# VH-VL binders against q9umr5: the designs that were tried, part 85

Target 1, 268 residues: q9umr5
Amino acid sequence: SYKPVIVVHGLFDSSYSFRHLLEYINETHPGTVVTVLDLFDGRESLRPLWEQVQGFREAVVPIMAKAPQGVHLICYSQGGLVCRALLSVMDDHNVDSFISLSSPQMGQYGDTDYLKWLFPTSMRSNLYRICYSPWGQEFSICNYWHDPHHDDLYLNASSFLALINGERDHPNATVWRKNFLRVGHLVLIGGPDDGVITPWQSSFFGFYDANETVLEMEEQLVYLRDSFGLKTLLARGAIVRCPMAGISHTAWHSNRTLYETCIEPWLS

## First folded at step 5 (VH-VL)

Design c64 (framework fv_dargistotug)
Fold by OpenDDE, second read of step 6:
Structure c64 (fold): chain C 268 residues (1-268), chain A 123 residues (1-123), chain B 106 residues (1-106)
Amino acid sequence: as target 1 above (268 residues)
Amino acid sequence: QVQLVQSGSELKKPGASVKVSCKASGYTFTDYAMNWVRQAPGQGLEWMGWINTDTGNPTYAQGFTGRFVFSLDTSVSTAYLQISSLKAEDTAVYYCARNYRFESPWYTYFDYWGQGTLVTVSS
Amino acid sequence: DIQLTQSPSFLSASVGDRVTITCRASQGIRSYLAWYQQKPGKAPKLLIYDASTLQSGVPSRFSGSGSGTEFTLTISSLQPEDFATYYCQQLDSYPTFGGGTKVEIK
């Protein structure tokens, strides 16, 4: 039998967004128990990510407990960060494949429709004034705002990304790394035509330097320092990178070719 | 099974130094940060800071910089608190305390404590 | 820093009494609050975390409630072993403790 699949949605999403994915899984892996977690939907997805992590943790714990053979996680967009945090704080998770589906794993720094909705009068270059404040950090999107021009503010004010990345030292950095490393495979999916994740390489832990030059995962300090286990995972062959062009952000979970190429192989 | 055992009481003169030890057992020492908490006689609890037991990186609370130094000897699962240039106001019981929960984004609650070490500074 | 104010500082009660201790934060701390019990000459003991979750091994007569800026520790029926000093602690930022509440025998 196939291992259960748990799906975590992204910003402003709901379980309905994954109806095609469910169909694909059912067709290719009949009998698979798929649970799309219907938590923090719509505007509720703007709540602090740590609050979301707690909520999702409560939901996945029973599922994992009933699946001693392991489970797969498919986590879309913002959900990918939630899932990474979940795996960091859970010392007893049994996740075989963690599929990060077009997630801003290394943060977001771009003027997207998502940001305009939340901050209609704010520009990318000025969002640090809001996001790196106590008030800003009450919004999920600010929890992973990563301004490359204000690294000091990011490191000191980011209440989520900087912590799960181990960029800012915290009492649980070591154990979080240990917990995250329990994952069987980290499947990173994204692409240049996403249009939302900025830079799109963030889905692969690439990101801007101070000159807005995109550096790849292996050039990132979090990798070089192995602050949360990326270097270790790569060394053990546990990281899979699956880039795909021609897919917009809202289509990652509904594209059949993407599913067959990047998702299906890891649902065994 | 988890235990934190601290060194014995100390009597020092002003200007002297003291080093308190906290030996951990029953768990992987480097997995959990170690905290230090001070309690002056008849007073409340005061968090002094924490040390990353894996990297050795210390973080000091406001008011505990300079004369206070956290250190480790991971080979014997021991954390140390050194206080230099001791003052009378440093007279207190000092506790080491382990972090409790993984879910806390910044800090954790303290589930296991050492028995405390009384440091008395008197001329 | 976030200041925690406990009230009362001293409380006299009898065995069997319902005891309530309040902890107020200078700003919202969500549910990042713990309660500790300390007996003379002993280290603090964790009773409650996340404002309302009872630590394993702690008697059910202890309970915690509250969120934001106001929190309460309740002992439904005070037992002889419960006479001690109780501290609240917040972890929304750098840890700080309340001033303590000493529960004494009436």
Scores: ipSAE 0.502, ipTM 0.796, lowest interface PAE 0.9, mean pLDDT 94
Fold by ESMFold2-Fast, scan of step 5:
Structure c64 (fold): chain C 268 residues (1-268), chain A 123 residues (1-123), chain B 106 residues (1-106)
Amino acid sequence: as target 1 above (268 residues)
Amino acid sequence: QVQLVQSGSELKKPGASVKVSCKASGYTFTDYAMNWVRQAPGQGLEWMGWINTDTGNPTYAQGFTGRFVFSLDTSVSTAYLQISSLKAEDTAVYYCARNYRFESPWYTYFDYWGQGTLVTVSS
Amino acid sequence: DIQLTQSPSFLSASVGDRVTITCRASQGIRSYLAWYQQKPGKAPKLLIYDASTLQSGVPSRFSGSGSGTEFTLTISSLQPEDFATYYCQQLDSYPTFGGGTKVEIK
């Protein structure tokens, strides 16, 4: 039989967004137990990411315990960062495929409607003034705000992303790397027409340098230093890259072609 | 059985240097960061920083940059604290302490401590 | 840096007394607070973590409570072996300790 699937949603989202994904899974892998976690829905998705990690951790522990053969994670947008942290803080996770669905793995640097709702007068060039304050770090979106023009502030003030990416050292970094490396497959999905994740290559561990030129994963310091295991995973053949054009941010979990090409092959 | 065993007391003159050792046993040395905590006579606890035991990269708290150096010898599961250009104000008990909560996203508290090394700086 | 202020800095109490020690943080730290006991000439010993969870082997007369910026360590019935200095420590960021509370039994 098929391994259970755990789904983690994104910013201002809920389990309802995954109705099409569940239909696709049931069609191709009938009998799969799929649990879409209804935690930190809607406005609560703005809570600090470490708080969300603790809540999701409590929810996934019993699911993993009941599945000794392993589980799969499908994590959408901001939820992909929650899942990154889950894999690092859990000493005993048994995740086979971690499917990251358009998640800003190296951070976000771009204007969105969500930023206008939360910070109406801010533009991407000045959001660092808010996000890199103690108050700003109480909002999930600021936890992965990565201003390439103020990298020193990002490294010192980011309470979440800089730590899980090993860009700033942490006392738990070695154990976090060991735990993350237990994952069977890291499946990265994203594309140029997303319209929200900026740069879109952040979903593949690429990101802007100080001149806003995108450097891909293999040119990143975190990869070269193997800070949390990307170089080791790539050498092991455990990283899968599945870019697809023509898909907007809210459509990654409801596109049949995307599912069949990028997700279905990794659900055993 | 987890143990952290530190080197013996040191009596030094101002301007000298000292190197305190902390030998770990009973666990995989590189799985846990090692911290240094200082306590001046009759005073409270002061966190000095930590060292990544896998990479050897140290992080110092404000006030402990410059004269203080954290290092490792992984072949003998030992962490070191070196203090150069000793001053009378460096007189304190120095503790090594292991990180706790590897399943937690939060920083740290300390589950195992060395017995402490008294460093006295006096002319 | 997150500052922790302990009160009182010193107290003298009799065996059997209920003792309370307060730790106040300069900013919200949720429940990310630990308590340590240090006996004369010894290294500190972890008593409580996550504000209220007792470390294994610690007597049930010790309890912790609080969240945000105000935390309390309570010893419900003080025993002779509880003569010690008690420290709070936050784990929301790089570690900082309170100034300590010395408990002396009358």
Scores: ipSAE 0.216, ipTM 0.689, lowest interface PAE 6.3, mean pLDDT 90

Design c65 (framework fv_dargistotug)
Fold by ESMFold2-Fast, scan of step 5:
Structure c65 (fold): chain C 268 residues (1-268), chain A 123 residues (1-123), chain B 106 residues (1-106)
Amino acid sequence: as target 1 above (268 residues)
Amino acid sequence: QVQLVQSGSELKKPGASVKVSCKASGYTFTDYAMNWVRQAPGQGLEWMGWINTDTGNPTYAQGFTGRFVFSLDTSVSTAYLQISSLKAEDTAVYYCARNYRFGTPWYTYFDYWGQGTLVTVSS
Amino acid sequence: DIQLTQSPSFLSASVGDRVTITCRASQGIRSYLAWYQQKPGKAPKLLIYDASTLQSGVPSRFSGSGSGTEFTLTISSLQPEDFATYYCQQLDSYPTFGGGTKVEIK
């Protein structure tokens, strides 16, 4: 039978957003046990990412223990970063496919309606002043804010993303890397028409340099240094890239063609 | 059965160098980070920094750059602290300490400590 | 750099007494605080982590509480072997220790 699937939602989201995804899975893999985690919904998605990681970890432990064959993770938007950290902090995870749906894996640098709602007088060029403060780091959005014009501040102040990406060293980095490397497949999904994730290539571990020119994963220092295992995973054939045009940020979990092309093949 | 065993006490003259060792046993050396903590006579604990046992990359706390070097030899599960151009104010007990894997998702607490190495710098 | 202030720096107590030590952080550290016990001539020993979780093998008379910026270590009934110096440590960023609280026999 099919391995169980655990779904982790994104910013200002809830389990209800995945109704279509569950329908698709049921059609193609009938009998699959799908658990959409109902934690940190709506405004609670603004809680610090390390707090969310602890809560989601407690929820996934019994699911993984019940499935000795392994489980699959489908993690949407901000939820993809939660799942990155889960795979690093769990000594005994049995995740086969980690499917990242348009998640800002190298961070976010873009003006969106979400940021305008939270910080209505701030431009993306000035948000570093808020996000790289201790107060700002109490908000999930700021935990993955990556201003390419203030990379020194990002490296020193980011309490989450810089650490899980190995961009700033951490005592647990060796353990986190070995835990993460147990994943069977890292399936990266995203596209140019997302409209929220900026740059969209962040979903594929690409990101802006200081001139806002996008450098792809293989040109990133974290890849070249193999800081948390990307180079090792790629060499093992474990990284899958599935870009798709024409999909807006809120449609990744409700597009049938996207599901059939990028998700369905990895739900064995 | 986890143990961190440090080298014996050292008496050095100002300007000399010293190399303190910390030998780990009872666990996989590269799965845990190693920290260095200093305690001057009658004073409190002062974190000096740490070394990633897999990559060999050291990170030094403010005030411990230049004269202090963290290194390791993974073939014998040993971490080293080298202090060059010794000064009288370097007189202290130096501890190695391992990070614990369970607990917080960030920096973990130090679950096992070496017994300490007294370094005395006097003329 | 997060500074930890312990109070009191020194206290004198008798066997059987309830002892309370406070640790205050210069900024919020959530629950990422540990407590260590150090006896003369010995390495520190971990007592409590995550502000309130007792380390395996540590007597139940030790307890920790607090979150954010104010934390407390309590020894409910002081024993002869508890006369030592106690240190708090924050782990929200690069580790820093409090100045220590020396618990002396009265």
Scores: ipSAE 0.000, ipTM 0.465, lowest interface PAE 13.3, mean pLDDT 89

Design c66 (framework fv_dargistotug)
Fold by ESMFold2-Fast, scan of step 5:
Structure c66 (fold): chain C 268 residues (1-268), chain A 123 residues (1-123), chain B 106 residues (1-106)
Amino acid sequence: as target 1 above (268 residues)
Amino acid sequence: QVQLVQSGSELKKPGASVKVSCKASGYTFTDYAMNWVRQAPGQGLEWMGWINTDTGNPTYAQGFTGRFVFSLDTSVSTAYLQISSLKAEDTAVYYCARNYRFGYPWYTYFDYWGQGTLVTVSS
Amino acid sequence: DIQLTQSPSFLSASVGDRVTITCRASQGIRSYLAWYQQKPGKAPKLLIYDASTLQSGVPSRFSGSGSGTEFTLTISSLQPEDFATYYCQQLDSYPTFGGGTKVEIK
């Protein structure tokens, strides 16, 4: 039989968005127990990411405990960052496949309607003034705001992303790295037509340099220093990269071709 | 059985240097960060900073840069605090303390402490 | 930095009394607060973390409560061995301690 699947949603989202994903899993892996976590839905998805990590941790512990063969995680958009932190803070997780579905793993630097709603007079070049304040860090989207022109402020003020990426040191960094490295497979999914995640290569641990030129994962200091285990995972053959063009941000969990190509192979 | 054992008391003249040791046992040394906390006579607790026991990278609290150096010898599971150019106001008990292993944001609290090392700076 | 203010700075109580110590943070810290006990001449000992979670081996007469900016440590029935100074510490950022509360049993 198949390992259980735990699904973590994204910003302003809920379990309802995954109906098609559930249908696909049921068709190809009948009998799979799929749990879509209904925590931090809608507006509550704006709460600080560490608060979300704590809540999701409490929800996943009993599911993992009942599945000695292991579980799979499918984590969408912002949810992929929650899942990264979960894997780092849980000393006893038994996750086989961590499937990251268009998540801004190195952060976000782009104008979106959600940011304009929260900060209506700000352009992406000015959001660092709000996001890197204590008040701004109380909003999830600011927890992964990564302004490549103010990297000093990002490193000092980011309460979440800089820490889980090992870009700023943390007293638990070594145990977080050891815990994360217990994952069986890190499956990275994303694409150029997403339209929300900017740069889209953030889903693959690529990101802008100070000139807004994208550098891929292997050129990032977090990879080169192996800060949380990416270099070790890649050497182990545990990182899967599955880019696909033609998919918008809200369609990753409802595209059959994407599912068959990038998700289905990692659910056994 | 977790233990942190510190070196003995030191009496130094102003301008001298001192090196305090903190030897850990009963756990994997590199799995937990080590903190330094001082307490001047009759005063409260003051966090000085921490050192990553895996990488050796120190982080100092404001006011403890320059004269204060955190270091390690992982082969003997020992952390060190060195204070140079000692001043009378450095007179205090210096504690090493182990960082809690699980956490969110910083979530730094100290589950085990060394017994303390009294450093007295006097002419 | 987040500042912690403890009150009272000193109290004297009899064995069997209920003792309450307050710790106030200069900004919201959720439940990210710990309490320590320090006996004369000894290192501090962790009593409580995450505002209300009792450390293993600590007597059940100790309890913590609060969230946001206001926290309390309560000793339900003071014992002779509880003579000590008590410190709060926040866990939301780089560690800072309160000024301490000295508890005398006389």
Scores: ipSAE 0.500, ipTM 0.781, lowest interface PAE 2.7, mean pLDDT 90
Fold by OpenDDE, second read of step 6:
Structure c66 (fold): chain C 268 residues (1-268), chain A 123 residues (1-123), chain B 106 residues (1-106)
Amino acid sequence: as target 1 above (268 residues)
Amino acid sequence: QVQLVQSGSELKKPGASVKVSCKASGYTFTDYAMNWVRQAPGQGLEWMGWINTDTGNPTYAQGFTGRFVFSLDTSVSTAYLQISSLKAEDTAVYYCARNYRFGYPWYTYFDYWGQGTLVTVSS
Amino acid sequence: DIQLTQSPSFLSASVGDRVTITCRASQGIRSYLAWYQQKPGKAPKLLIYDASTLQSGVPSRFSGSGSGTEFTLTISSLQPEDFATYYCQQLDSYPTFGGGTKVEIK
């Protein structure tokens, strides 16, 4: 039998977006119990990510408890950050494969339709004024806004990304690292034609330096310091990078080729 | 209904150890972290650290590492503070105080406190 | 760590007086500030949290204001039972307390 699959959606998303993925899983792995968590859908996905993490935790705990053999997580876009945080705070999770599907794992810094919708009058270069303000962090998008030109503000004001990355010191950093390292495999999926995740390498923990030069995962401080376990995971062969071109952001969960190449192999 | 009841006052000699208890009641013990706060005679409040009541993981503030140990007995909803190798400067009232442990910020206000435990270290 | 500086350290007042205590943070702490009252031989009592939210059961004569780095606790009309020491506490990072303000009878 196949391990249960839990799916977490992205920003302004819902379970409906994953109907093709469900079909693919059913066809290739018949009998798989797939649960698409229908929490914080639509505009509710703008709520603080820690609140979302708590909500999703309550939902996955019973599923994990009934699956002693382990489960797989497929987490799309913003959901990938939720899942990473989830695995960081859960000391008893049993996740075999954590599939990060086009997630801004190292943050977002770009003008996209997602941001324009919420901040129509704000430019990328000015969003730090909002996102790192006292109330900006009440929005999920700001929780992983990563302005490379205002690193001090990011480190001090980011209430989510900087914390799960271990970039900002907090009492649970060591424990979160330990918890996250319980994952069997971290499958990172993304690509250059995404059009939303900016830079697209963020899906692979790459990101801008102060000159907006994209650095690889291995060049990031979070990796070098192994602040949340990336270096350790890589060393043990637990990180899988699956880049794919020609896929737009809203197609990652519906592309059959992507599924067969990057997702299916890890649904054992 | 929420109560934090601490153990009684202690008189110890330098070099000895003391273990203060804080028994919680009236709420779900694991929903709230337990903090320890020290107050030397005539001085202000000093946060010592906290313990995650769910995982048992302790976090110690700077200056409270080594000789200070937080522990739990969840079966009786009790948190403990142990101080080893006691010094005269450890003379203080020690408080336990709860705060909500879920989400950010990690530290919320301390809405309920124990009555405090005076630990006197004297030769 | 974030340092909190309270002023004044001591305050003499009479019943009925308006009392204001200030708490300044070494860096921005948004609204993550609480105020406590402590009487001799007793544990601190929560008065205000999130800078301005009054804890249940606390008299309305107590109020808090401020954001960022400067905060104030105000007692609109001091009552006999209000003579005590007051502490501010920041919760943006590892908890730290102000040095306290002792409100004494004039």
Scores: ipSAE 0.023, ipTM 0.605, lowest interface PAE 5.0, mean pLDDT 92

Design c67 (framework fv_dargistotug)
Fold by ESMFold2-Fast, scan of step 5:
Structure c67 (fold): chain C 268 residues (1-268), chain A 123 residues (1-123), chain B 106 residues (1-106)
Amino acid sequence: as target 1 above (268 residues)
Amino acid sequence: QVQLVQSGSELKKPGASVKVSCKASGYTFTDYAMNWVRQAPGQGLEWMGWINTDTGNPTYAQGFTGRFVFSLDTSVSTAYLQISSLKAEDTAVYYCARNYRFGHPWYTYFDYWGQGTLVTVSS
Amino acid sequence: DIQLTQSPSFLSASVGDRVTITCRASQGIRSYLAWYQQKPGKAPKLLIYDASTLQSGVPSRFSGSGSGTEFTLTISSLQPEDFATYYCQQLDSYPTFGGGTKVEIK
């Protein structure tokens, strides 16, 4: 039968957001055991990402242990970063397909409703003052805030993203890379009409330079240095890029065409 | 299974140099960073820094730059601590210690330690 | 650097006693704290990491608690082999250790 699927939600989200995704999986892969993790829901999604990684790790261990043929991960938005870290910190994960739905893999630099709610008077140009403080790093959104105009501050202060991307060295970097490289397929999904993930190419490991010109994955130092295995995965044929226009941030998990094109082929 | 075995005690005069070794066995040497921690007589533990065993790139804590050098020989799974221009205040037990493996946001706790190397600097 | 203050510096207790050692951080370190046991002439041994997670092979009489700036190590029923100095260590930044608590069994 089909490998089990584990779903990890995003910022201010919960398992209820994935009802259409579960319907699609049931229709195309009947009998698939799908577990949508009900951890760090709603406001708890603001907790530091390393704390979330530990909680989700505890939840996925028994699921992976019961599936010797492997499991698939579908990770949405901020959840894609949680899953990146899970794959790096778990010495024994058996993930086949890691499907990242519009996740800011190189970080976020844009004014969104989430930032306005948390920091109503702050603009993206000034948010570095809050996010790169010790207090700011207690919020998940600041763990992947990547201001291209203050890259030195990002490299020194990011407690999460700079470390899992290998942009700042860490004693565990080599083992994190080895663990991540055990993944069967890295399926990257995103698009220009998302409206939240800025730049949208962050979902494909592209990001702004100091002039806010987007450089794609193959031009990033992270890729060129193979810091956590992207170049190796690409050479192995294990990276799948599936961009789709016309899909807003909250619709990635409820669009049938997106599911059939980008997700369905990687669930077996 | 996992072992870190250090070189024997050293008695040196001020101005001399010393090289302490730490030989790892029972695991893949390049999968874990190696840390150095010292303990002066009657004092507590003091972290000196770490070395990336895959790249050979050292990071030193404040106060341990200049005279202190971390290095590796991956062919024999051994890390080295070299101290030049020895001073009396360098008298201490020097420990090598392996990073704990699982995802933690900051640098280090130590799951395995070498037995320690006593370096005594006296005239 | 984050400073860790341990209290008491010295403790004398009888076999069977409950022993509590406190570690206070100069700033919030969440749960990023480890505890080590060091016997005379030996290297330190990891007891607890992430404030409360017991290292494999460590007896269940050892437990850790706390978060933020105040942490405790508890030995529920002191045994003769527990004679040692105990150190806390923070993991929130470059590692620093507490000054140690020497536990002597009467």
Scores: ipSAE 0.006, ipTM 0.570, lowest interface PAE 9.6, mean pLDDT 89

Design c68 (framework fv_dargistotug)
Fold by ESMFold2-Fast, scan of step 5:
Structure c68 (fold): chain C 268 residues (1-268), chain A 123 residues (1-123), chain B 106 residues (1-106)
Amino acid sequence: as target 1 above (268 residues)
Amino acid sequence: QVQLVQSGSELKKPGASVKVSCKASGYTFTDYAMNWVRQAPGQGLEWMGWINTDTGNPTYAQGFTGRFVFSLDTSVSTAYLQISSLKAEDTAVYYCARNYRFGLPWYTYFDYWGQGTLVTVSS
Amino acid sequence: DIQLTQSPSFLSASVGDRVTITCRASQGIRSYLAWYQQKPGKAPKLLIYDASTLQSGVPSRFSGSGSGTEFTLTISSLQPEDFATYYCQQLDSYPTFGGGTKVEIK
């Protein structure tokens, strides 16, 4: 039968958001055991990402242990960063397909309703003052705030994204890279009409330079240095890019055409 | 069977240099970072920094830049600490210590320690 | 830089006593704290990590508790081999150690 699927939600989200995704999986792969993790729901999704990684790690261990043939991960938005870290910190993960649904893999630099709710008077140009403080790093959204005009502060202050991307060195970097490279497929999904993830190419490891010109994955230092294995995975044929226009941020997990095109083929 | 074995005690004059070694065995050397921790006589523990054993890239704690150099020789699974222009204040036991890779995904603790190398600086 | 304050600096106890050592952090560090034991002339030995998890091979009389800024190491029934200096270390950023607590025989 089909490998079990583990689903990790995003910012201000819960397992309820994935009811349509579960219907699609049941239709195309009947009998698949799908576990939508209901940890860090709603406001708890604002907790520091390393804290979330620890909690999700404890939840996925028994699921992976019961599935010696492997599991698939579907990780939405902020959840894609949680899954990035899970794959790096777990010495024994057996993940086949890691499906990243519109996740800011190189970070976020954009004014969104989530940021306006948390920091209503701050513009994106000023958020570095809050996010790159010790207090700011206690909020998940600041853990992947990546201001291209203050890259030096990002590299020094980011307690999560700069480390997991290998942009700042860490004692565990070699083991994290080795663990991440065990993944079977890295399936990247995103698109220009998302409206939240900024730049949207962050879902494909592209990001702004100092002039806010987007440089794609192959032009990033983390790729060129192979800091956590992207270059190796691409050479192995393990990276799948599935961009789709016309899909807003909250619709990635409920669009049937998206599911059939980008997700279904990877749920063996 | 995981062991970190350090070089013997050194007695040096002010202005001299010293190179302390730390030979690892019982594990894959490049899978774990190596740290250096100093302990002055009768004092507590002070983290000096670490070196990435795969890349050779060192990171120094505040106060240990300039005169202190971390290096390695992966062919013999050995890390080195070099101190130049020695001062009396450098008198201490220097420990190498391995980062533990499991449990905490960000910053780790030290599961194995070398026996320590006493460096005495006096004239 | 996260500062760790240990109290007491010195403690006198007898075999069989219950000993508690406190470590206070200058800011919240969740459960990211480790405890080490150091005997005279020897390297430190890891006892506890993640505030309360015992390292393999460490006797069950050692236990850790706490979260945030206040942490304690407890030795439930002190043995002769437990007379040593104990250090806490935070794991939330670049490593820093407490000043140490020396446990001496009465």
Scores: ipSAE 0.029, ipTM 0.633, lowest interface PAE 7.0, mean pLDDT 90

